# VH-VL binders against Probable ABC transporter phosphonate/phosphite binding protein PhnD2 (phnD2), part 46

Target 1, 264 residues: Probable ABC transporter phosphonate/phosphite binding protein PhnD2 (phnD2), of Prochlorococcus marinus (a3pdp9)
Amino acid sequence: SADPDKLIVALIPDENAATVIQDNQGLKDYLTEAFDKEIELVVTTDYSSMIEAARNDRLDLAYFGPLSYVLAKAVSDIEPFAARIKGGTKTYNSCIIGNTKKGVTSFDDIKGTTFALGDPASTSSRLFPELTLAENGLTKGKDFQGVFLGSHDAVALAVQNGNAQAGGMACPILKSLKKKGVIDPSKVTTIAQSSPIPQYPWTMRSTLSPELKEKIRFTFLDLDSDKVLKPFNADGFASITDSDYDGIRKAGKLLGLDLSKFVK
Key: E = the ipSAE of ESMFold2; O = the ipSAE of OpenDDE; V2 = 0.75 times the mean of E and O plus 0.25 times the DockQ between their complexes.

## First folded at step 18 (VH-VL; framework fv_acimtamig)

Design x4 (from w3 with heavy chain R31S G55S, light chain D91R; at its last look DockQ between E and O 0.89; V2 from the best seeds 0.00; counts 0 for: pae E 6.5 > 2)
Fold by OpenDDE, look of step 18:
Structure x4 (fold): chain C 264 residues (1-264), chain A 120 residues (1-120), chain B 106 residues (1-106)
Amino acid sequence: as target 1 above (264 residues)
Amino acid sequence: QVQLVQSGAEVKKPGESLKVSCKASGYTFTSYYMHWVRQAPGQGLEWMGEIYPSSGYTDYAQKFQGRVTMTRDTSTSTVYMELSSLRSEDTAVYYCARSPWYTSGYFDYWGQGTLVTVSS
Amino acid sequence: SYVLTQPSSVSVAPGQTATISCGGHNIGSKRVHWYQQRPGQSPVLVIYYDSDRPSGIPERFSGSNSGNTATLTISGTQAMDEADYYCQVWRDYSYVFGGGTKLTVL
């Protein structure tokens, strides 16, 4: 349906599902009221599942990471329309972290270690960390061993606990985990931050009615509710375009990513 | 300060190969794309290809596929562009240009250009 | 192939506003970059991401992009602004330049 009574809103599992759902509860309520529609939040088991859902036109709205969006866009008709803004910027950074107790505090210290990554389709816990490591002369499989743990919080915990000696994750998530007391700042050292990454894009399926699509855009861009924005640590949502993620498309090729591998 | 210094002008004959160099300084060489863009006399800019010095990854414009080769030497922060089977139409100024890899593909710094003349 | 169309030439009197267009199918969905090339010199980036200015570029340079047309605007045009201007986009792992516009300051 071009204008369904119920909207499926999908969120990437960059943290545990409970946290993701909780962080988006305000938005759920807000959209429910704004659209006078049933809003169902869905957190998929992994990034690939979300991409596949988009491909099958099962999602009305979807909140992707940049890389997962690019992958989804390649196989589905989704339209990006908004991203978080904070301090006037629509970007965030990826962090490389190390276990402090084990003395992993520099790129050189990552040699010979196990490096924790999130999801293979993750921008800030796979793509950018690997690129950054490569730029600093570290090659996965040669200089360090990579392990995919599924989510950013899993990466942080693994590094903190020494199960991995280093890892890559979104800096905002790291900050949040520290604030919540989940991660002890004294146990995890930030080794590096990446270049700016375009923020997570909100997307909608292209087959929605033009009227509904415009309403969705307006609702997000005009949104100023603290209840919604606080969990996002955002000042609001700003307009974005597909081309804002061209750099991510390019980056995928740098790592030799095959988009077809992310399609089930 | 970012500097891109290219090799000097060359005169070539049809059928020969050219190899132009671009030495980079003032930034982390391995963290940016290097591109080659040429400009025939009185004509516009034409993108030839890109190389990512960290990995050696290359991508060439379809027009030059099979005829162009881009390489890099990380120890000297130098990129090379080789174009084979030269034709008179290949007469142009060849530029190297830097591009941040995470962007939508703009060129923020350019070399001074290398004039290559192909004539019988 | 994707084509960017620019006027071959634009003339402006000193102090007046120069406008250079760059046409392309749905170019508004792309991020457009602009380069200035003075005679005998290398191109210089003057606008990127439609409207952002690199450091060192005068504020009189501005850009916009919507629909099928991107526009470079030079307010208070000076003699030193006489140059060729090129628009450029990234599309499908290619870099596409416009044909260039010669700006003459009368």
Scores: ipSAE 0.583, ipTM 0.836, lowest interface PAE 0.9, mean pLDDT 94
Fold by ESMFold2, look of step 18:
Structure x4 (fold): chain C 264 residues (1-264), chain A 120 residues (1-120), chain B 106 residues (1-106)
Amino acid sequence: as target 1 above (264 residues)
Amino acid sequence: QVQLVQSGAEVKKPGESLKVSCKASGYTFTSYYMHWVRQAPGQGLEWMGEIYPSSGYTDYAQKFQGRVTMTRDTSTSTVYMELSSLRSEDTAVYYCARSPWYTSGYFDYWGQGTLVTVSS
Amino acid sequence: SYVLTQPSSVSVAPGQTATISCGGHNIGSKRVHWYQQRPGQSPVLVIYYDSDRPSGIPERFSGSNSGNTATLTISGTQAMDEADYYCQVWRDYSYVFGGGTKLTVL
């Protein structure tokens, strides 16, 4: 339906599902009131399952990471419309992190170790970490062993616990985990930050009615509720366009990403 | 302080090959794409291809596929563009240009250009 | 393949506003970049991401992009602004330039 009574809103599983749902409860309540519709939040098992759901037109709204968005856009009729702002910017960074006790504090210390990655379709916990390491002379499979742990919080915990000596993840998520006490700052150090990454896009299926799509765009851009924004770690939302993710498309090609590995 | 300095003008005959160099300075050479763009006399800009110097990855415009080869030497921060089987239509100014790999693909710095004249 | 269409020339009197269009199917969904090329010189980036100015580019240069048309605007046009102007996008792993517009300041 072009104007359904219930909107299915998928959230990228960049952290465990309970955390993702909890952090978005305020937004769910806000959208329920704004649209006078039932809002169903869903978290898929992994990024490729979410991409497949979008491909099959099963999602009304979807909160993708940048790379998963690019992959989904290539096979789905979706459009990006809003991204959060923090500190005046619509960008964030990937952090290369190391275990403090094992003395992993520089790129040189990563050679010969196990490096934790998130989902294979992740921007800041896979794509940018691998490219950042490559810029510093470290090639996955040659200079270090990459292990995919599925989510950013899993990467952080593996590095803290020493199950991996280093890892790559979104800097804002690392900061949040430290504030929540999940990660002890004395056990995990930041070795480097990546170049800027365009912020996670909110998207909608293009087959929604034009009237509903415009209402969705305006509702996000007008959002100023601390109850919604603080759990989401945002100062507000700003408009975005598909071309804001062209740098991710180029970066994906550099890594040789094959979409068939992310669609079930 | 970003500078892209190209090799000097060349005169070639049809059927020969050309090889133009572009030496980069003032930035981390391996972190940016380098592109080659040409401009025939009185004509517009035409993208020929790109190289990512850290890996040597290349991507060529379809028009030049099979005739163009781009290489780099990271020890000298230099990229090279070779164009084979030259024709008079290949007479142009050849530019190298840099783009950040993390952006939406714009050319922020350009070399001075290398005039290549192909005549019998 | 994707085509960007520019007028071949635009003429403006000194001090007036010049507008240079760049037409393309749904170009408003892409980020448009603009280059100035003075005679005998290399191109210089003057606008990127539709409307952003690189450091050192005067505020009289501005840009917009919506629908099927991107526009470069030069207010208070000066004789030194006489140049060729090219729009450019990245699409489908290719860099596409418009055909160029010669700006003449009479």
Scores: ipSAE 0.105, ipTM 0.659, lowest interface PAE 6.5, mean pLDDT 90
ESMFold2 (binder alone), look of step 18: mean pLDDT 94; pTM 0.952

Design x5 (from x1 with heavy chain R31N E50W; at its last look DockQ between E and O 0.01; V2 from the best seeds 0.00; counts 0 for: pae E 16.7 > 2, placed apart)
Fold by ESMFold2, look of step 18:
Order: sequence, then C-alpha cells, then structure tokens
Structure x5 (fold): chain C 264 residues (1-264), chain A 120 residues (1-120), chain B 106 residues (1-106)
Amino acid sequence: as target 1 above (264 residues)
Amino acid sequence: QVQLVQSGAEVKKPGESLKVSCKASGYTFTNYYMHWVRQAPGQGLEWMGWIYPSGGYTDYAQKFQGRVTMTRDTSTSTVYMELSSLRSEDTAVYYCARSPWYTSGYFDYWGQGTLVTVSS
Amino acid sequence: SYVLTQPSSVSVAPGQTATISCGGHNIGSKRVHWYQQRPGQSPVLVIYYDSDRPSGIPERFSGSNSGNTATLTISGTQAMDEADYYCQVWKDYSYVFGGGTKLTVL
C-alpha cells in the first residue's frame, strides 16, 4: 500500500493543454494543502497515452472522460471516486452540430458529408456521435466520412468554418465556446442532443494506502470553495462508482469498439 | 508559408522497400491530413492513402493494402511512407500532399516529389 | 472501381476559351477538384468543390458540375496555361483522378 510524498495527477486532453492546466491550478493548490504533498499535473498528448500511463501505474490520480475511463479500467488497477457537479447534475450531453450556411440542420443533411470527431477514445465527440448517427441510419465510413480532429474545440471550429459539414462534441464545451465568442452561434446549428452521459470521473490507483484513498475521496467531496471551483467550472463534487459507467460499456460494445487499439 | 519538403531520389531493386519522408512547415502539422500520391513516368496521378498526424490514424487505397505503411513524427513535423515488395511498375514520382483537416477530398499543397526508380 | 474520363488533349488559340471535360457516372452528386501540372512540376490546385478558386488562381479559371459531366473552363487562354489538367473526386473512401488532359495553346 503506497502513501507517496508526491502525487502525479493526469488530466484528459479534451481541450488545449494550457487551458486544461490553467483550469485545474486552483484544484492543484487546494490538494497540495489538503494532502500535505507535492501535486504534479500532467497532460498527455492524447487519450490513448493517458490510458497507457494508467496501465503502467505511472499515475496516482487521473481525470478521465467516461469512455477513456472504461478503457483504462479494463487494463489498469484504478478506481473511480468523484465526479464534478454542474447545474445540479452529474451528467452532460453530446451535441450533433451542423454548418448553418451549408444548410446542415437534420440527420438527412449529414449523408455524404464530412463529419468531425474528436479523439477516438472520446465519449461525447466520438462514441455518442457515432451511436446517435447509427441509431438514425447513418454509419461512419458508409454514409458519411468521419475525420478525427483530436479535441472538442477543433470540432467546433471545423463546423463553424465549413471545413466539416457536421460534427459531434460535448454540449457544455460548445456552450462555453459560444460564450467566449470563439464560436458564432449563427454559424453552428445544433441538430441533436444525446441522452444523459455520466460526468468525467476522477480516479485513483487502487494500490494507494486505504487511509490515503479515503482522504482523497473526502477531500474532493468536501470541496466547496468558489476560489477553487469557478476556474474548474464546477459547483462541487459527488460520489460515483464503477457501475455508473456500465452504460458507456454497453455503448462501446454496440459500436463494436476494439479495446486493444487504445493501449500499447 | 506552407512548405512540404520530401527526401531525395532513390534507386531500388525489385523486392526491396522504399521509405520517403515529407517534412511540413508553415502550418499546424497535426490539423491536416497528409496524403501520398504517385505518378508513373508519362502517366496520371494515383492516390495511395492518408495519415492524420494527430493520433497517427491511416487509410490506404485497396491496391496498396498490405504493402504500404505511413507513420509520422509530430516532434519533427514529418510524415513517412514505406512501400514494400517493390516491382518495376512501382517506378514513379511519389508526392506528399496536404488536405485541409476540415475538408476531405482535395489536395491544396504538394511536396516537390521524390523519384523512385525500380529497375529489373 | 469509379472511373473519371477526360479527353487526352485539347488545343485552343491564345485568347480563346478552353473547356476540359471530366465524365463520370452521376458525377454531379460529387464534388470535383481540378489540378494543373506543368512539365516537371508538382500539381497545383486550381478549382475545388466544383467551382471555388483557391487564393492566387486567376478569375479566368472556372468550373461547373452537373449530371454526368464536370467541366473546367479557361477563358482568355494564355501560353502559360499550357499544362496537363486532372479532375479528381472522392468516392467510396478513395481519391480518384481522371486520366489527365494536355492543354496546348497554339
């Protein structure tokens, strides 16, 4: 059982890495004080690199997306413990979006087009967009050309600029980009919104001492400081379990995802 | 200024492999597809496949499936194309060509080409 | 496999209008792109998405696409337009080129 003096904390690269680090600086400072330990934030190049780091026990804490979590859990000794709350919920949605000028406003308008996706291991910018399209009779590679752009903000920009006619991404990130003026609301139409998706889980490696693991859980669940939460875009944290992600596992199986392609 | 600079000409024997590099500059390397297109002497253009540098995903034309491999090095902004089990009909100029990552289907910038001669 | 058919050559006098055809089954449902290749040089994109011009391409280059035929049109043809021209589409996850047309300006 481990109780190290330094904790390595990985953050999923779902947006620009500098932004991800900046948004988590308040949390880093809070955890440094609460644990009386050094906290090192790391952002990997892509989701698969983070999954590999977890597989090789190189991470103490990890903030995964839902799909990347279930992929990492399948090959790593990790356990989920908390998810952020925003707007009173532990869930969010995936948005299917279209270029307004090109008239992409329905599922039928997506046929024969280029559809922007994020990272291949992304829940709301890959898994749910592909399943939503498939449920409506559109198969990637057959009815539309899927292109992987790596991040949610890249998807939004591609659709706004017309370089992809449609795309899939997290609805909360789209809302944030519109508020910041990065995305002009008149240029991007929301075609569909998914059913609820469980929020990104915070996880820890199971080999940490039981005492440290309980301290970590309590510290997140008790966190209510606006100075910490506002940069992180959260109202607080709530407890989660592995079974909360069973719907993601089912979705992955329905799409026929090969789990071995996401680990090396 | 977008620039694609390819490795120099090569002479090969049948059964060998070739590996051509394409170094990109003047744009965000990970945001664009890189394609390989070849042109046999006096002939037209033939698409071979693409690689997407973010994640290293690839798709190959059916004709080359099993013989072609494309890789990238994001730290040097370089794409590589390797073609194995060479035959005399593989003699061609090999081009790398960029496609906008937002759009599929057209090639907006091309490398200078690499002549590969396979003599029997 | 999908086939694009171009004439082998087209000849025009300077100042006249050149038209280069690209035939394909139901090509009007696809987006057609055109490339110019001068001798010993790399291809250069001159038209994309049927009719759009990249920055730096003269306005005398235009394109159309309907039915089974796409067309590249060069008005006021100049000696420097003498080159090979290729049409290209995306079809069934493949990038398909026409056989090429040699434009001669005499």
Scores: ipSAE 0.000, ipTM 0.409, lowest interface PAE 16.7, mean pLDDT 88
Fold by OpenDDE, look of step 18:
Structure x5 (fold): chain C 264 residues (1-264), chain A 120 residues (1-120), chain B 106 residues (1-106)
Amino acid sequence: as target 1 above (264 residues)
Amino acid sequence: QVQLVQSGAEVKKPGESLKVSCKASGYTFTNYYMHWVRQAPGQGLEWMGWIYPSGGYTDYAQKFQGRVTMTRDTSTSTVYMELSSLRSEDTAVYYCARSPWYTSGYFDYWGQGTLVTVSS
Amino acid sequence: SYVLTQPSSVSVAPGQTATISCGGHNIGSKRVHWYQQRPGQSPVLVIYYDSDRPSGIPERFSGSNSGNTATLTISGTQAMDEADYYCQVWKDYSYVFGGGTKLTVL
């Protein structure tokens, strides 16, 4: 249906599902009222599953990471329309972190270590960390061993606990985990931060009615409720376009990413 | 600044129809929903219905179904509310009120109100 | 039909805290909005989504919502706060207002 009574709203599993669902309850309630529709939040098991769901037109709204969006866009007709804005910027950074106790506090220290990554389709816990490492003369499989742990919080915890000696993750998530007391700042050292990355895009399926798409766009862009925005740590949502993510496409190509590998 | 300016007071007789206008300015007219809410003398607020200017879609409270018609003119950013078969109980101040939401939400801006008196 | 219940009147001395309740079945699961209406004037949104405050509304206005009661709180009440206050929710494709509370500043 172009205007369903129920909207499926998918969220990228960049943290454990419970956290993601909890953080989006405010938004759920807000959208429920705004659209007078049933809102179902869905957190997929991994990034690829979300991409496949989009490919099969099973999602009405979807909150992707930048790389996962690019991958999804390549195989579906999703339309980006909004991204978080904080302090006037629509960007965030990827962080490379190291286990402090093990003395991993520089790029040189990453040699010979196990490096924790999130999801293969993750922007800030795979793409940019690998790019950054490569730029610093570190090659996966040669200088360090990579391991995918599925989510950013998993990366942080692995590094903190020494299961991995270093890892890559979104800086905002790291900050949040520290604030929540999940990660001890004294146990994890930030080795580097990436250049600015375009924020996570909200997307909608193109087959929704023009009217509903308009309502969705307006609702997000006009949203200023603290109850919704506080969990997002955002001042609001700003308009975005597909072209905003061309840099991500370029980065993906640099790493030789094959889109076919992300199709189940 | 957002402004909602309504038409002037009216005196009607039972059986007649009223038509109140609400001119919007200071914002994108088609992006917001317009509601009508009335208030009888000394009474509370009563929601009547809404219109979505983009497309002209409407939804009315059950109480007013068959009697109320809401329309809009996008060229003038004006919404109209017509209520037919007036009765004394329809004596009230009628407000237009903006809402950012489709079928639910709050009313962030209100018109100045239009007093309609229905008397024999 | 869904009903919101407000006290008919509340009195408060200047500088004191006024509390206006809005009762409704499981209202805590809904979003409640509040409007101020001074005599002879149009309603003004003072709280939306339980506790959010529109721009221009003094900080002394706050809201909460849990269980079966939503509450509008006005701290440091001033003479200008004397007005009728209405709570409002959405329910079953309708917008429901409370009966209104007359706040008198003594």
Scores: ipSAE 0.000, ipTM 0.499, lowest interface PAE 12.6, mean pLDDT 93
ESMFold2 (binder alone), look of step 18: mean pLDDT 93; pTM 0.953

Design x6 (from w3 with heavy chain S104H, light chain D52E D91N; at its last look DockQ between E and O 0.01; V2 from the best seeds 0.00; counts 0 for: pae O 13.2 > 2, placed apart)
Fold by OpenDDE, look of step 18:
Structure x6 (fold): chain C 264 residues (1-264), chain A 120 residues (1-120), chain B 106 residues (1-106)
Amino acid sequence: as target 1 above (264 residues)
Amino acid sequence: QVQLVQSGAEVKKPGESLKVSCKASGYTFTRYYMHWVRQAPGQGLEWMGEIYPSGGYTDYAQKFQGRVTMTRDTSTSTVYMELSSLRSEDTAVYYCARSPWYTHGYFDYWGQGTLVTVSS
Amino acid sequence: SYVLTQPSSVSVAPGQTATISCGGHNIGSKRVHWYQQRPGQSPVLVIYYDSERPSGIPERFSGSNSGNTATLTISGTQAMDEADYYCQVWNDYSYVFGGGTKLTVL
């Protein structure tokens, strides 16, 4: 249906599902009221599953990471329309972290370690960490061993506990985990931060009615509810376009990713 | 210059324990892994385990799990390797060796070796 | 367990080039290091990271690594190069040595 009574809203599993769902309850309530529709939040088991769902036109709204969006866009008709804005910027950074006790505090210290990554389709816990490591002369499989742990919080915990000696993750998530007391700042060292990354895009399926699409766009862009924005740590949502993520496409190519066939 | 000086040769009986020391100097002791590698007479090199002096973290080869213990004294820049339940097959020269990186890397400096003979 | 395979012995005439191989499954994806051990002495690192020479190691020592074989090459071999040579890699939090190669200078 072009205007369904229920909207499926998918969220990327960059943290454990419970956290993601909890952080988006405000949004759920807001959209329920705004659209007078049933809103179902969905967190998939991995990034690939979310991309596949989009490919099969099973999602009405979807909140992707930049890379996962690019991958999804390559195989589905989704339309980006909004991203978080904070302090006038629509970007965030990826962080490379190391276990402090094990003396992993620089790029050189990453040599010979196990490096924790999130999801293969993750922007800030895979793409940018690998790019940064490569730029600093570190070759995966030779200079360090990579391991995918599925999510950013898993990466942080693995590094903190020494199961991995280093890792890559979104800086905002790291900050949040420290604030929550999940991560002890004295146990994890930030080795580097990436260049600015375009924020997570909100997307909608192209087959929705034009009227509904406009309503969705307006609702997000006009949103000023603190209840919704506080969990996002955002001042609001700002308009975005597909071209805002061309840099991500380029970065993906540099790592030899086949963006058109990255589905499982 | 980097130096690794090991304790002297030992003669042990089966069932006993050995403890070899390795004193490091000429570099920041806490920033490098120390490894123990042994070599039986006429045989090749065999990695036993590693210790990171900064936190005392250890990782042992599966073959020696439960039988080997590596420790360090940061105040004296000394690493110790204890091997219990000695067998005749444990007769070997035991080396300490420094590694500049964490879990994968090379051994850039070696001790002079400690001969341990296990015989009835 | 990961296994490195070396020839038991290699012979070379003085001034000639000695080549010592180290075989391992997809060893080209790993960093290979080489050690020289003269009789009655401790091992000495002669090549690290496939082809890098530590300070003090003569330029006649070189290394390469691709596919399933790493190679230590000694050009202009001298009598003093007679020793046992071991290749080594890291694999799954273990350090693995080859069986060693006895290089004889004829």
Scores: ipSAE 0.000, ipTM 0.500, lowest interface PAE 13.2, mean pLDDT 92
Fold by ESMFold2, look of step 18:
Structure x6 (fold): chain C 264 residues (1-264), chain A 120 residues (1-120), chain B 106 residues (1-106)
Amino acid sequence: as target 1 above (264 residues)
Amino acid sequence: QVQLVQSGAEVKKPGESLKVSCKASGYTFTRYYMHWVRQAPGQGLEWMGEIYPSGGYTDYAQKFQGRVTMTRDTSTSTVYMELSSLRSEDTAVYYCARSPWYTHGYFDYWGQGTLVTVSS
Amino acid sequence: SYVLTQPSSVSVAPGQTATISCGGHNIGSKRVHWYQQRPGQSPVLVIYYDSERPSGIPERFSGSNSGNTATLTISGTQAMDEADYYCQVWNDYSYVFGGGTKLTVL
């Protein structure tokens, strides 16, 4: 309905699903109190499943990555409304990382190796890593073997343990994994960082009532709770528009990616 | 600091081709689109096309499709624009301008312009 | 094809506020950028993303965008602001410029 008693809130599976759900119990509590509604957090198996859920109008709120948002927007009646602020900006970076023990510390060291990627629909663990490698003369399938591992933490672990010699992932997630002790900084080196990427958008289905949409938008923009902000590694939220993601649409064309492969 | 330096003014005859260069410095050349924008005497700005230096991807305005070719040399951080089958209406100042690679956005730095005169 | 419409000229007295409009269908759903071009010079970006100022652009330059109209506003207009001004968007196929507005400071 336009003002349902229960909101389905999807979170992109950019890390292990149990971790994503646990880190967002604060969000669930915050939204439950703010809206006086039941809040159901959902983490799908992969990014394409989340895009399909949005296409089938099964989500009320959805926290997409930039590329998965662009794909979902093309096939769904959704609208973006907020993105996190970090360091005074609504952008983040993708990191190219290498296994230090195997001596993978430069782009030349990536040639002939296995390169770990996240989900095929990921911005910072697929699209931008491939774009960054292409900018440095390295073509997937020609100069290195790409393998899809599903999530950013899986990429980081594969590089640390040597199952992949290099990989691409969101820099903020790598920093968080190092701080948590999941990744030993001495075993994984950062080879490069991408240019700025627009932050993950929060979205809502456009068919919610105008009053509910206004309440949702103000609730996020006024949010200052550490219980919510810490899992997002954020200083707060700021307003966004669909055109903020036009560069992601253009980036897909640069690599010749068939963006339709991630939707029916 | 970011700098775009273009080749010098040219005088051409109808039917000839022009080739203008734009040398970039002060930034990561392969992480920004380079565009060509022209301005006929007393007229406004007209986008001609773009090139992404890393892979050489190009996209041309429909008006110039079939006449314009954009290339680059990443070793010298230089882009080139060729316009063939010149007409007197192609008399203009030709600018290179860059835009961020992550968006079809704004042109934040412009070259000094290259006057090309097509004399009848 | 997407068209941006600007007035051909705007005149203001020194110290007064100049407003330059840029009309386009549903332009409020797009990001609008503005350029200043002095005679014989290259264009210079003065506003991007509707309302952001690049480093080095005076605070008297501001912008807004909603509905079918984007606006460049120059407060406390000075003689040095006399120039041509162009708005610009991306329309999914092309970078589109407005026809330009000649600002005269009399």
Scores: ipSAE 0.006, ipTM 0.510, lowest interface PAE 11.5, mean pLDDT 88
ESMFold2 (binder alone), look of step 18: mean pLDDT 94; pTM 0.957

